VH-VL binders against q9umr5. Designs and how they scored, part 32

Target 1, 268 residues: q9umr5
Amino acid sequence: SYKPVIVVHGLFDSSYSFRHLLEYINETHPGTVVTVLDLFDGRESLRPLWEQVQGFREAVVPIMAKAPQGVHLICYSQGGLVCRALLSVMDDHNVDSFISLSSPQMGQYGDTDYLKWLFPTSMRSNLYRICYSPWGQEFSICNYWHDPHHDDLYLNASSFLALINGERDHPNATVWRKNFLRVGHLVLIGGPDDGVITPWQSSFFGFYDANETVLEMEEQLVYLRDSFGLKTLLARGAIVRCPMAGISHTAWHSNRTLYETCIEPWLS

## First folded at step 1 (VH-VL)

Design l10 (framework fv_dargistotug)
Fold by ESMFold2-Fast, scan of step 1:
Structure l10 (fold): chain C 268 residues (1-268), chain A 122 residues (1-122), chain B 106 residues (1-106)
Amino acid sequence: as target 1 above (268 residues)
Amino acid sequence: QVQLVQSGSELKKPGASVKVSCKASGYTFTDYAMNWVRQAPGQGLEWMGWINTDTGNPTYAQGFTGRFVFSLDTSVSTAYLQISSLKAEDTAVYYCARYKWGSYRYPGMDVWGQGTLVTVSS
Amino acid sequence: DIQLTQSPSFLSASVGDRVTITCRASQDISSYLAWYQQKPGKAPKLLIYDASTLQSGVPSRFSGSGSGTEFTLTISSLQPEDFATYYCQQLNYYPTFGGGTKVEIK
């Protein structure tokens, strides 16, 4: 009897993207109840992340209530940030493994096809003008836009990522930290060939400094200050890092070797 | 027996400074954030900011940076609000209030100080 | 930055009346809304939190409802001690208070 699995999709995504992942889980852990949440699909994935967190929270409550021994979360891309916030705002969650599939945990700073589709004339160097406005913060992608050349604007204007990372203080920060620390395992997955998440080390809580040199998790202020519990989790042996080369952004949920190496061991 | 007790009223000249205290008793001081709320005569409640009692980190609402300083003395379970370069528009009742961090429903400010009237007059 | 608009700003009622006060948020705040009562010269008192949960020791005639952007506080049978100013407060972001609703006797 395996713990239920809840899957949260990413930007411009839907439950259909996870058909291979469901196949893998069924093969290795037959009988697992897997729920892929069909909320904020397609263009609705552009809604503000706090709105998405509220909707996903309402959906996960009854699933968690039916599983007193715990649940696992598999959260892909933008969905990994939704799950970060869920674990912080729910003081009664029973999540064992939180599996983050190539999610920009420290933010995004890169020219991607998604960004060009939304803002055809924008460059990464000038997107801060749009994203750090009140209008821009009504779009999910801008909620985790992190321009390393305008870090002061990011800290002041980010209505989501800077708050859940503890980079700017929030009334609920201490409670959010206590709630997040209840997670059994934080499994971080990502790789250099992703092509969308920039820098790819954002999936492992690394990020650019002002010179665009990547500083790893242990060099970040959020880790050093233990702002939401990363240092405590690492000391507990609860953080798993699983980098893999050769996997593009849309393939993390459909690569069998990735599944067997990085996901399967954490689905008790 | 849980209570917040604030210092007495103050009458100050423009340009002076004032330091208001808020002493907590009956609970673990570091389990709750301490908020500061202002109410000008005949006006509504205005949140000024708060201080994290575990870390000592203050957060100020827009309009309360610079002249306003939140601080703590954890050894005596006391929070402080200091206002420098006092102006006539600072005349108000200043309240401290604890925020209940340990609840699923994030229940708001359940315990308040009695308020400290600060009057700035020439 | 989240604005809370209370209506009415003033309400005149008699003992025994049913009183309803509305609070509207400028953006979705889920259920992160509290209601406070303030009597002249006194500190505010928490009545309701998480939109609908009654604070311990508060009379059952007080109730709250709503989610998202529209919230209400109801007093089912107004008592003499209920004449006060009522404030809503959101806690989804940095706290913001509504403008208040003064309830006075007819």
Scores: ipSAE 0.000, ipTM 0.412, lowest interface PAE 16.4, mean pLDDT 88

Design l11 (framework fv_dargistotug)
Fold by ESMFold2-Fast, scan of step 1:
Structure l11 (fold): chain C 268 residues (1-268), chain A 122 residues (1-122), chain B 106 residues (1-106)
Amino acid sequence: as target 1 above (268 residues)
Amino acid sequence: QVQLVQSGSELKKPGASVKVSCKASGYTFTDYAMNWVRQAPGQGLEWMGWINTDTGNPTYAQGFTGRFVFSLDTSVSTAYLQISSLKAEDTAVYYCARAGRSSWYPLYFDYWGQGTLVTVSS
Amino acid sequence: DIQLTQSPSFLSASVGDRVTITCRASQDISSYLAWYQQKPGKAPKLLIYDASTLQSGVPSRFSGSGSGTEFTLTISSLQPEDFATYYCQQLNYYPTFGGGTKVEIK
């Protein structure tokens, strides 16, 4: 029988977004138990990411306990960061494949309609003033806002992403790394036509330098220092990179070719 | 008991200015955003924008920049809408509405003022 | 911006009738939709938020359903006080309202 699949949605999202993904899984892996977590749906997705991690943790524990052979995670957009933290804080996770659909793994530096709704007078160049305040860090989007022109502020103020990426020290870093390394496969998916995740290479642990030139994962200090295990996973052959052009941000969970190429092979 | 009380109706000439007030009571004024909604005679509802009551920063919907100004006086828990260079097309009932919110984000328009009719005629 | 289309624009009904009003969004708005009731000369009143959550104090004959782009407001047994204009509103981006549905007595 197939391992259960747990789906974690993104910013301003709900279980409705995954109807096509569920159809694809049912067609190729009939009998798979798929649980789309309906926690922090819609505007509640704006709550601080550590609060979301706690809630999702409580929801996944019984699912993992019932599946001694393991589970798979499919985590979309912001949800991929939630899943990153789950894998680090859970001493007993039994995740085989962690499939990250266009998630800003190194952070976000780009304007969206959602940011204009929340911070209407701000541009991406000045969002750091809001996001790197204590008040701003109460919003999930600010927890992974990564302004490459104010990297010192990001390192000091980020209450979430800088910590889980090991860019700033944390007492639990060694345990988080050990827990994360138990994952069977880290499957990274993203592409240049996403239109929301900026830079799109953030989905593959690439990111802007101070001149907005993208440096890929292997050039990042978090990789070179092996801060949470990326270098170890890559050496183990456990990192899968699956870039695909022609897919917009809201289409990663509803594109059949993407599913067959990047997701289906990792659902044992 | 939450209540939003607006100023009385106004009759103005084209080119004049008007300032509509919306006084809040029964809750902490700065915990909720204040929205402005317009309704022309016999027409539907049109969102004009909102003001963050904690910071004082206004956001205007497309079509309501320039002549329209949102402001606050937090000491008296009052929001204001000022319209300059009035035109006949500005004739409408103007509503203030509280956005139900937590500290993280706005929610829905749970309480409304009674409306202020602004008539612009020669 | 996101456009909301309400249908029908006008509806004639009798007390006791089941009334259904539809709101269609030009793009996916998840469940970020509210319904308001407005009586002549009065301010709008919130009936439903998050597509299906009934506001405190609103009679249980009102219900909302839908997600994505198709939403429905239902009044299970129309009462005399329910003759009004109903508006949907999306809150996924900057708020926009539908054109309204006027429910009149026949």
Scores: ipSAE 0.005, ipTM 0.415, lowest interface PAE 13.8, mean pLDDT 88

Design l12 (framework fv_dargistotug)
Fold by ESMFold2-Fast, scan of step 1:
Structure l12 (fold): chain C 268 residues (1-268), chain A 122 residues (1-122), chain B 106 residues (1-106)
Amino acid sequence: as target 1 above (268 residues)
Amino acid sequence: QVQLVQSGSELKKPGASVKVSCKASGYTFTDYAMNWVRQAPGQGLEWMGWINTDTGNPTYAQGFTGRFVFSLDTSVSTAYLQISSLKAEDTAVYYCARDRPWYSGSKYFDYWGQGTLVTVSS
Amino acid sequence: DIQLTQSPSFLSASVGDRVTITCRASQDISSYLAWYQQKPGKAPKLLIYDASTLQSGVPSRFSGSGSGTEFTLTISSLQPEDFATYYCQQLNYYPTFGGGTKVEIK
């Protein structure tokens, strides 16, 4: 039968957002056990990402233990970063497909309604003053704030993204890379009409240089140095890129055409 | 110390426009967002939206787009609410309310203006 | 949009009574709820934020509790000056208010 699916939501989100996704999975893969993790919902999604990783890890362990043939992860938005860390810190994960649904894998540098709610009088150009402080690193959005004009501060102060991307050294980096490389497939989904993830190419490991010109994955030092295994996965044929235009940030988990094109094929 | 002082009551005919002011004092105006809240006679509180006092960018709640405009004059620490093409259902007390500082991460309306009654009748 | 339902819509109680007002959210809002008091002809006044944190200067007879979707405001011993309408407000995202509870002293 089909492998179980674990769903991890995003910023200001909850399990309720995935009702359409569950319907699609039930239609195409009837009998699939789907668990939408109901942790860190709404504004609690602003808790530090390492705290969220610990909570999601505790929830995921018994699900993986019951599925010796493996599991699939569908991780939306900020949830894709949680899943990145899960794959690295778990020396016993049995994940086949990791489906990253419009997640800022290289970070975020853009004004959105979410940032406007949290820091209403701040601008993207001055968020580095908050985010790269110890206080700012207590907020999930700051854990993956990547200001291309203050890359030195990002590398020194990021308590999460710079570490899981191998952009700054960590004692566990070798083990994290080995663990991440056990994944069967890395399925990257995103698109130009998302409107929240900035740059949208962050969902495909592309990002701004110091002039705000987007450089794609293959031009990133993270890829070139193979810091956590992207180059190895690509060489293995394990990376799938599925861009789609016309989809806004809150619609990725409720678009049937996207599901059939980008998600369904990886839910064996 | 902290005060939000609003302009006086207005009586308008349908189709007219009105501009309500909210003058802030006792704090750095651009450190706090300004919210607008409406209360129709005998009714509850209704959030209309907010304006970023540093950038001037407004956000409107659903139902308050088009005829409603939030603006600022930072030089005099004043926020404005303009309502065009007034209708009878716009009759209400309009409040400005300060949110917490953008750097605090917490949200609640700690100081409110005294309210401005706008009456729309023929 | 997150809807807040307050109950009761009105109540009448004697001085010294314990009064409880309930606020229910249509979605989980964690602890991101505030309570306001509005006296006739006046602007609302903040009483409680983050579900249970008492604003400075507010009498200790006021307390808040709850998380997720169910919240309560309690006045342990009602005083004459507590005649007012009470509103809950969620700030999990863009704010919405409950319908209000009018407290009339017998």
Scores: ipSAE 0.006, ipTM 0.478, lowest interface PAE 11.6, mean pLDDT 89

Design l13 (framework fv_dargistotug)
Fold by ESMFold2-Fast, scan of step 1:
Structure l13 (fold): chain C 268 residues (1-268), chain A 123 residues (1-123), chain B 106 residues (1-106)
Amino acid sequence: as target 1 above (268 residues)
Amino acid sequence: QVQLVQSGSELKKPGASVKVSCKASGYTFTDYAMNWVRQAPGQGLEWMGWINTDTGNPTYAQGFTGRFVFSLDTSVSTAYLQISSLKAEDTAVYYCARGLKDYGWYRNAFDIWGQGTLVTVSS
Amino acid sequence: DIQLTQSPSFLSASVGDRVTITCRASQDISSYLAWYQQKPGKAPKLLIYDASTLQSGVPSRFSGSGSGTEFTLTISSLQPEDFATYYCQQLNYYPTFGGGTKVEIK
């Protein structure tokens, strides 16, 4: 029998968006129990990420408890950050494959329709004024806003991403690292034609420097210092990178070729 | 006292529409998903789909797209099933049943059921 | 869709009897199977979920077992109130129900 799969959606999303993914899994791995968590849907996806982590944690505990052989996570967009935090805060998770589907793992710095809808008078260059305030940090999108021109403010004000990435010190950092390292495989998926995640290499732990030049994962301080275990996972052979061109942000969970190439091999 | 109370029986002509209600009480309406199940006379149970009570988003089973509409009014803790262009084969008892919000119909069985609404479509 | 086949479709039994009902899935559904009891003119009542977990308030004479494609509902000592139709339901994919097993007095 195949391990159960838990799916966590993204910003302004819901469980309905994954109907094609469920079809693919049922075709290739019949009998797989796939739970698409229908929490923080639509506008509720704007709630602070730590609040979402708490809610998703309560939902995944009974699923993991029932599956002593282990579970797989498929986490889309913003949902990938929720799953990063779940793996860190849970002392007892039994996740085998964590499949991160176009998630801004090092943060977001780009003008998108989501941002214009929420903050219509702001450009990406001045959004730091809103996001790095206590009020702004009550919105999920600001929890992973990473302005490379105001890195000091990001490090000081980010209540979520800077902490889970180990970029700012936290009392629980050692325990979070130990918990995260229990994951079997970290499968990173993303691509240049996503159109939303900026830079797209954020899905692979790459990000802008102060000149907006992308530095890849191995050049990041979080990797070099092994802040939450990336260097250890890579040395263990547990990190899988699966970039694919030609896929827009809303198509990662509904592209058959992407599924067969990047997801299917990791669903035992 | 957790309960789901449905509207009374309906007798309709072919081509008419019907709207069945399911009123929840004794729990926070938006903490649970609402499922719809039908049972034709002398037949077994058939799942029709579910609606997320927090977002209002419905999901329909194959065969229940088009003429069937799930909706809700959270201010009165009520879910609705509307069937348009009624056909004789729509004659059945329609049940609402609650499931866990974050799993919808998936994995978690239906622990609380409405008493059922008989919809009869005349010849 | 995943098909569920219940056997037998009908059985007659006496009070005190051990009754066994089986449910077979057309593909592996792990342990995501529930059992319901339905009396004439009434809504179904949940008995067992996750193949073997007894619903709160359900008498201990009811038990479920199985995984994968073969599942069993057992009533260890049939009581007068247990005469009803029993349905299995899979929750691994779009929910489907078995055809039902009617348990009647012998």
Scores: ipSAE 0.000, ipTM 0.404, lowest interface PAE 16.9, mean pLDDT 88

Design l14 (framework fv_dargistotug)
Fold by ESMFold2-Fast, scan of step 1:
Structure l14 (fold): chain C 268 residues (1-268), chain A 122 residues (1-122), chain B 106 residues (1-106)
Amino acid sequence: as target 1 above (268 residues)
Amino acid sequence: QVQLVQSGSELKKPGASVKVSCKASGYTFTDYAMNWVRQAPGQGLEWMGWINTDTGNPTYAQGFTGRFVFSLDTSVSTAYLQISSLKAEDTAVYYCARPWSGRYYSLWFDPWGQGTLVTVSS
Amino acid sequence: DIQLTQSPSFLSASVGDRVTITCRASQDISSYLAWYQQKPGKAPKLLIYDASTLQSGVPSRFSGSGSGTEFTLTISSLQPEDFATYYCQQLNYYPTFGGGTKVEIK
């Protein structure tokens, strides 16, 4: 029998967005219990990420307790950051495969329709003024805004991403790292045609330097310092990278070829 | 049983040095940071900073740099607070405290050490 | 630096009374607030975290409420062992404490 699968949605999402993913899982792994968490849907996905982490934690605890052989996480877009924090703050998680589906793991620095909806006149070059304020940090999208031209503001003001990535130290960092390292596999998925996640390599822990040149994961300080365990996971053979071209941001959870190539192999 | 046990009270003269210990038991010492909190007589609680028990790197709150040093001896699961060049204004109860679980961004403390009274007088 | 203001600084009450203590934050801290009880000569004891979650082993007469910038600790029926000083703490890195509220027997 297959381990249960827990699905965490993204920004402005709901459980309905995953109907195709559930069909694919049922076809290839019949009998799998799949729970799509129906929390922080739609506009509520804008709530601070630490608030979302707490709510999702309460929902996943009983599911994990009923599955002593372990569970798998499939976490889409912003949901991948929620899952990053869940794995760090849970002293007792039993996650085997953490499948991160086009999530901005090193942050976001790009104009998107979501930002235009919230801040119609904002451009990526000046959004740091809003996001790195106390008021801005009350919005999930600002919790992972990472302006490469204002790294000092990002490091000092980011209440979420800079902390879970170990870019700013925290008293809980050591236990967060230990908890995260219990994961069996970190499966990273993303691609150049996403159109929302900027740079798209953020889904693979790559990101812009001050000149907007993308540096890959192995060149990041968070990797080199092993701040939350990436270097340890890679050495252990636990990181899987599955890039795929031709897939737009809203299609990652509904593309059969993507599912068969990048997700299906990790749903033991 | 998770607990923090501190050294006994100290009476020191101005200009002296003091070293307060905090011995942890019932958990893996290096899994949680150790925090220090001060309480002057008749005053409230004041967070002094923390030390990373895995790396040994201390972080001090504003006002506690220079004369205050956080250190560790991981072989005996003990954290230390050393205060040099003691002044009368350093008279206070000094507490060590552990983050509850490390599970959240948030810091709340449990357990606490029982406190060490440091009195500085001539 | 997030500032916490407690009111009142001092309360005089009798056994059986309903006691309320307020904590106001200078910035929105969502629900990231804890309450501690401290008796003379003792270390603080955690009562409540995340504004309203009661710590295991703490009597149900203690309750917390509030969000954003206004928070309240309530003791529904004061007992002799509840005469103590109470502190709020905001939970963000770097934590800060309120000035304390001393609850004295009337």
Scores: ipSAE 0.007, ipTM 0.553, lowest interface PAE 9.6, mean pLDDT 89

Design l15 (framework fv_dargistotug)
Fold by ESMFold2-Fast, scan of step 1:
Structure l15 (fold): chain C 268 residues (1-268), chain A 122 residues (1-122), chain B 106 residues (1-106)
Amino acid sequence: as target 1 above (268 residues)
Amino acid sequence: QVQLVQSGSELKKPGASVKVSCKASGYTFTDYAMNWVRQAPGQGLEWMGWINTDTGNPTYAQGFTGRFVFSLDTSVSTAYLQISSLKAEDTAVYYCARFRGYSGYWTPFDYWGQGTLVTVSS
Amino acid sequence: DIQLTQSPSFLSASVGDRVTITCRASQDISSYLAWYQQKPGKAPKLLIYDASTLQSGVPSRFSGSGSGTEFTLTISSLQPEDFATYYCQQLNYYPTFGGGTKVEIK
């Protein structure tokens, strides 16, 4: 018998994107109950991430309650940030494997097609003017916009990412860290040919410094200070890194080799 | 009154280049991105891509990279489509159309140019 | 890219008829679909956006419905000026158009 799997989609996405992933799981782990959450689909994925966390939490609670042996999360792109917050705000989650599929865990700083679509008259260098306003923080993509040239604004204005990363203090930080640390495995997946997540190392908790040089997870202050438990998880052997080249952003959930290499081993 | 006015029809030989213009008036040019849409004779609409009118950065649909170049001149509120190394299959009416986006809201293509017929014939 | 399939590709109708055109998306696009009317030799004209919202100045005989992957454009009582080609367009991601439905007089 396999643990149930809960799938959380990304920006401008829906459950339809995961049809191949569901086929792979059914082939290798027949009988697995897979629930792809059909919340905040398409443009509704632009709603503030804390609003999305609340909605996904309501959907996830009954699934976890019916699976005392535990559940697995597969969270794609922006959905990986939703799942990070879920693991922190739920003091009763029973997640074994949290599988993060190319999610901007340290934020986003790139002129991607999504940003060009949403802000057709803006450059990444100017997006901080919109995103770090109160109005901008009402949109999910601005909740994880991380401009390395305006880190002071990011730390002060980010209503979501800076808080869940422990980069800015929050009254619930100690409880959030304790809850997050209950996860069995943090499986990080991403790669250089993604083309959307910028820098791609954000999927592995790496990010730009002020000179746009990527510093890996172990060089980040959030890791060094163990702000939400990354150092503790790594020390326990609970962090799995699975980088793969040759995979574009919309192909992470439909590549069989990636599934067999990075996802399948963690779906006990 | 919002208007998008395109340049006149062009007849070109294979291998030549063409530059189609789309002049905007009646609104702030940089508030809206400009799309290019192609329609071959008797065929449907095909989106080619768009250009950010504030930054000048183009985005091309698959199949329209290389020979196709979007550019603009903000001082005269005009967007341009240049096609190099023209082929017979490039024969089409080319339309410009505006759209606007900001977080949580996008406009449909509410205003279109009248179209520019480009004929590639030997 | 998100693919849009329109059916039928061709339709013959008479003035006063109720006309229904369908548009099917290859993936869920929520309600982010627009409909355009194009007459021969003219640029397309926006009729409906957000699946069901009439553009200002468009007659009320035009209506749109649907969400997710299946969408419908309805003309409740076809008028002579309505003989045209109709296109759906998704705006959930980079724009793509359906193949068009040509509505011709019987």
Scores: ipSAE 0.005, ipTM 0.461, lowest interface PAE 13.2, mean pLDDT 89

Design l16 (framework fv_dargistotug)
Fold by ESMFold2-Fast, scan of step 1:
Structure l16 (fold): chain C 268 residues (1-268), chain A 122 residues (1-122), chain B 106 residues (1-106)
Amino acid sequence: as target 1 above (268 residues)
Amino acid sequence: QVQLVQSGSELKKPGASVKVSCKASGYTFTDYAMNWVRQAPGQGLEWMGWINTDTGNPTYAQGFTGRFVFSLDTSVSTAYLQISSLKAEDTAVYYCARERIYGWGSYSFDYWGQGTLVTVSS
Amino acid sequence: DIQLTQSPSFLSASVGDRVTITCRASQDISSYLAWYQQKPGKAPKLLIYDASTLQSGVPSRFSGSGSGTEFTLTISSLQPEDFATYYCQQLNYYPTFGGGTKVEIK
């Protein structure tokens, strides 16, 4: 009787990406009810993250209600940010393991082909002009664009990530922190060969300072101030870090060794 | 050799139900989303929604909820469109179309079924 | 939903003519635009995706251009087999199609 698993996909993604993951779960935890949420698939993944959070919230409520022993979340790439917000806005979630699979938890600052389709002449150095505009904030990828050279604009314009990380004040911050802290385990997965998430340490709450030097989670102001509960979770023994080299961004959900090492142990 | 082959034309009375099939071949069925597109006589193309061929979960465009049901039989690589309580306004050619993702951000409907004409008349 | 306005709705042209069809989006869709050809009694056929990329097997006389809200399909030298209705489609959000342009050869 394993807890059910809810899977949330990433940018320009859908459930097709998770066929291998589902087979691995079936092999090691037979009988697990796995629900891959088919919301905001493909191009719809570009919709504002708060809109996606509302839609996913409506989908997860009945699943969680049917599983009084709890559920697990596996959230890939951008989906990990959706799950961060879900855990904060739901005052009754029963999530045991939140498995964040190469998600840019502190944001993204890197040139990627994903941005080319929206902003064909963009470079990481000039994307702040587009992403920190009202029009840009209507696209999910701009909701977690974190330019370390324009932190003032990020703090003022980010409608999602700066708020969910507690980097900018919000009236609901105390409630969001209380809700997030109900999670049983925060399992962070990522690695240096991802090739998309920049810096890759963003998956572990590390990020660039103004000189593009990566500072780890424990050196981040959000951790030191315990803005949404990271310091409390770490002290509780609830944060698991599972870095793995040799895995590209699109392979995290289809690598058996990764699954056995980083995911399988947390699917009680 | 990608092909989408749809079932034959249907003539139905108002209030009846119809089930249109779309059989895929020449590729792995569960790797591509299937879309449904309607074209009323003498009119343009209208997107109805899509179904995830891996999970079976449908998404409907506004106006195609309730009476319209997308489903699959993955064992025979076939997608289905069922319309219940047929109305005269449902008279149209119904197409299935495969959605192709080019890389991670560009899309098209690269292959289409030949279309199924559903006529609703007394 | 994103609306696509296609113009003209109808045109008549001679073999060898240069034909242009315009598609205008109600909001920025970047390059998420495809063009389809539909011959009478047949299913639509993909001509161009990502606004300007020609589908394999489509004659080079077809070309697409544009980004943002203004897009154009051009047929550089119209042939008899090009008698058809042409549709633009956006795939930036829920897919929507333009109203179509019927091209008749004189």
Scores: ipSAE 0.000, ipTM 0.419, lowest interface PAE 14.5, mean pLDDT 89

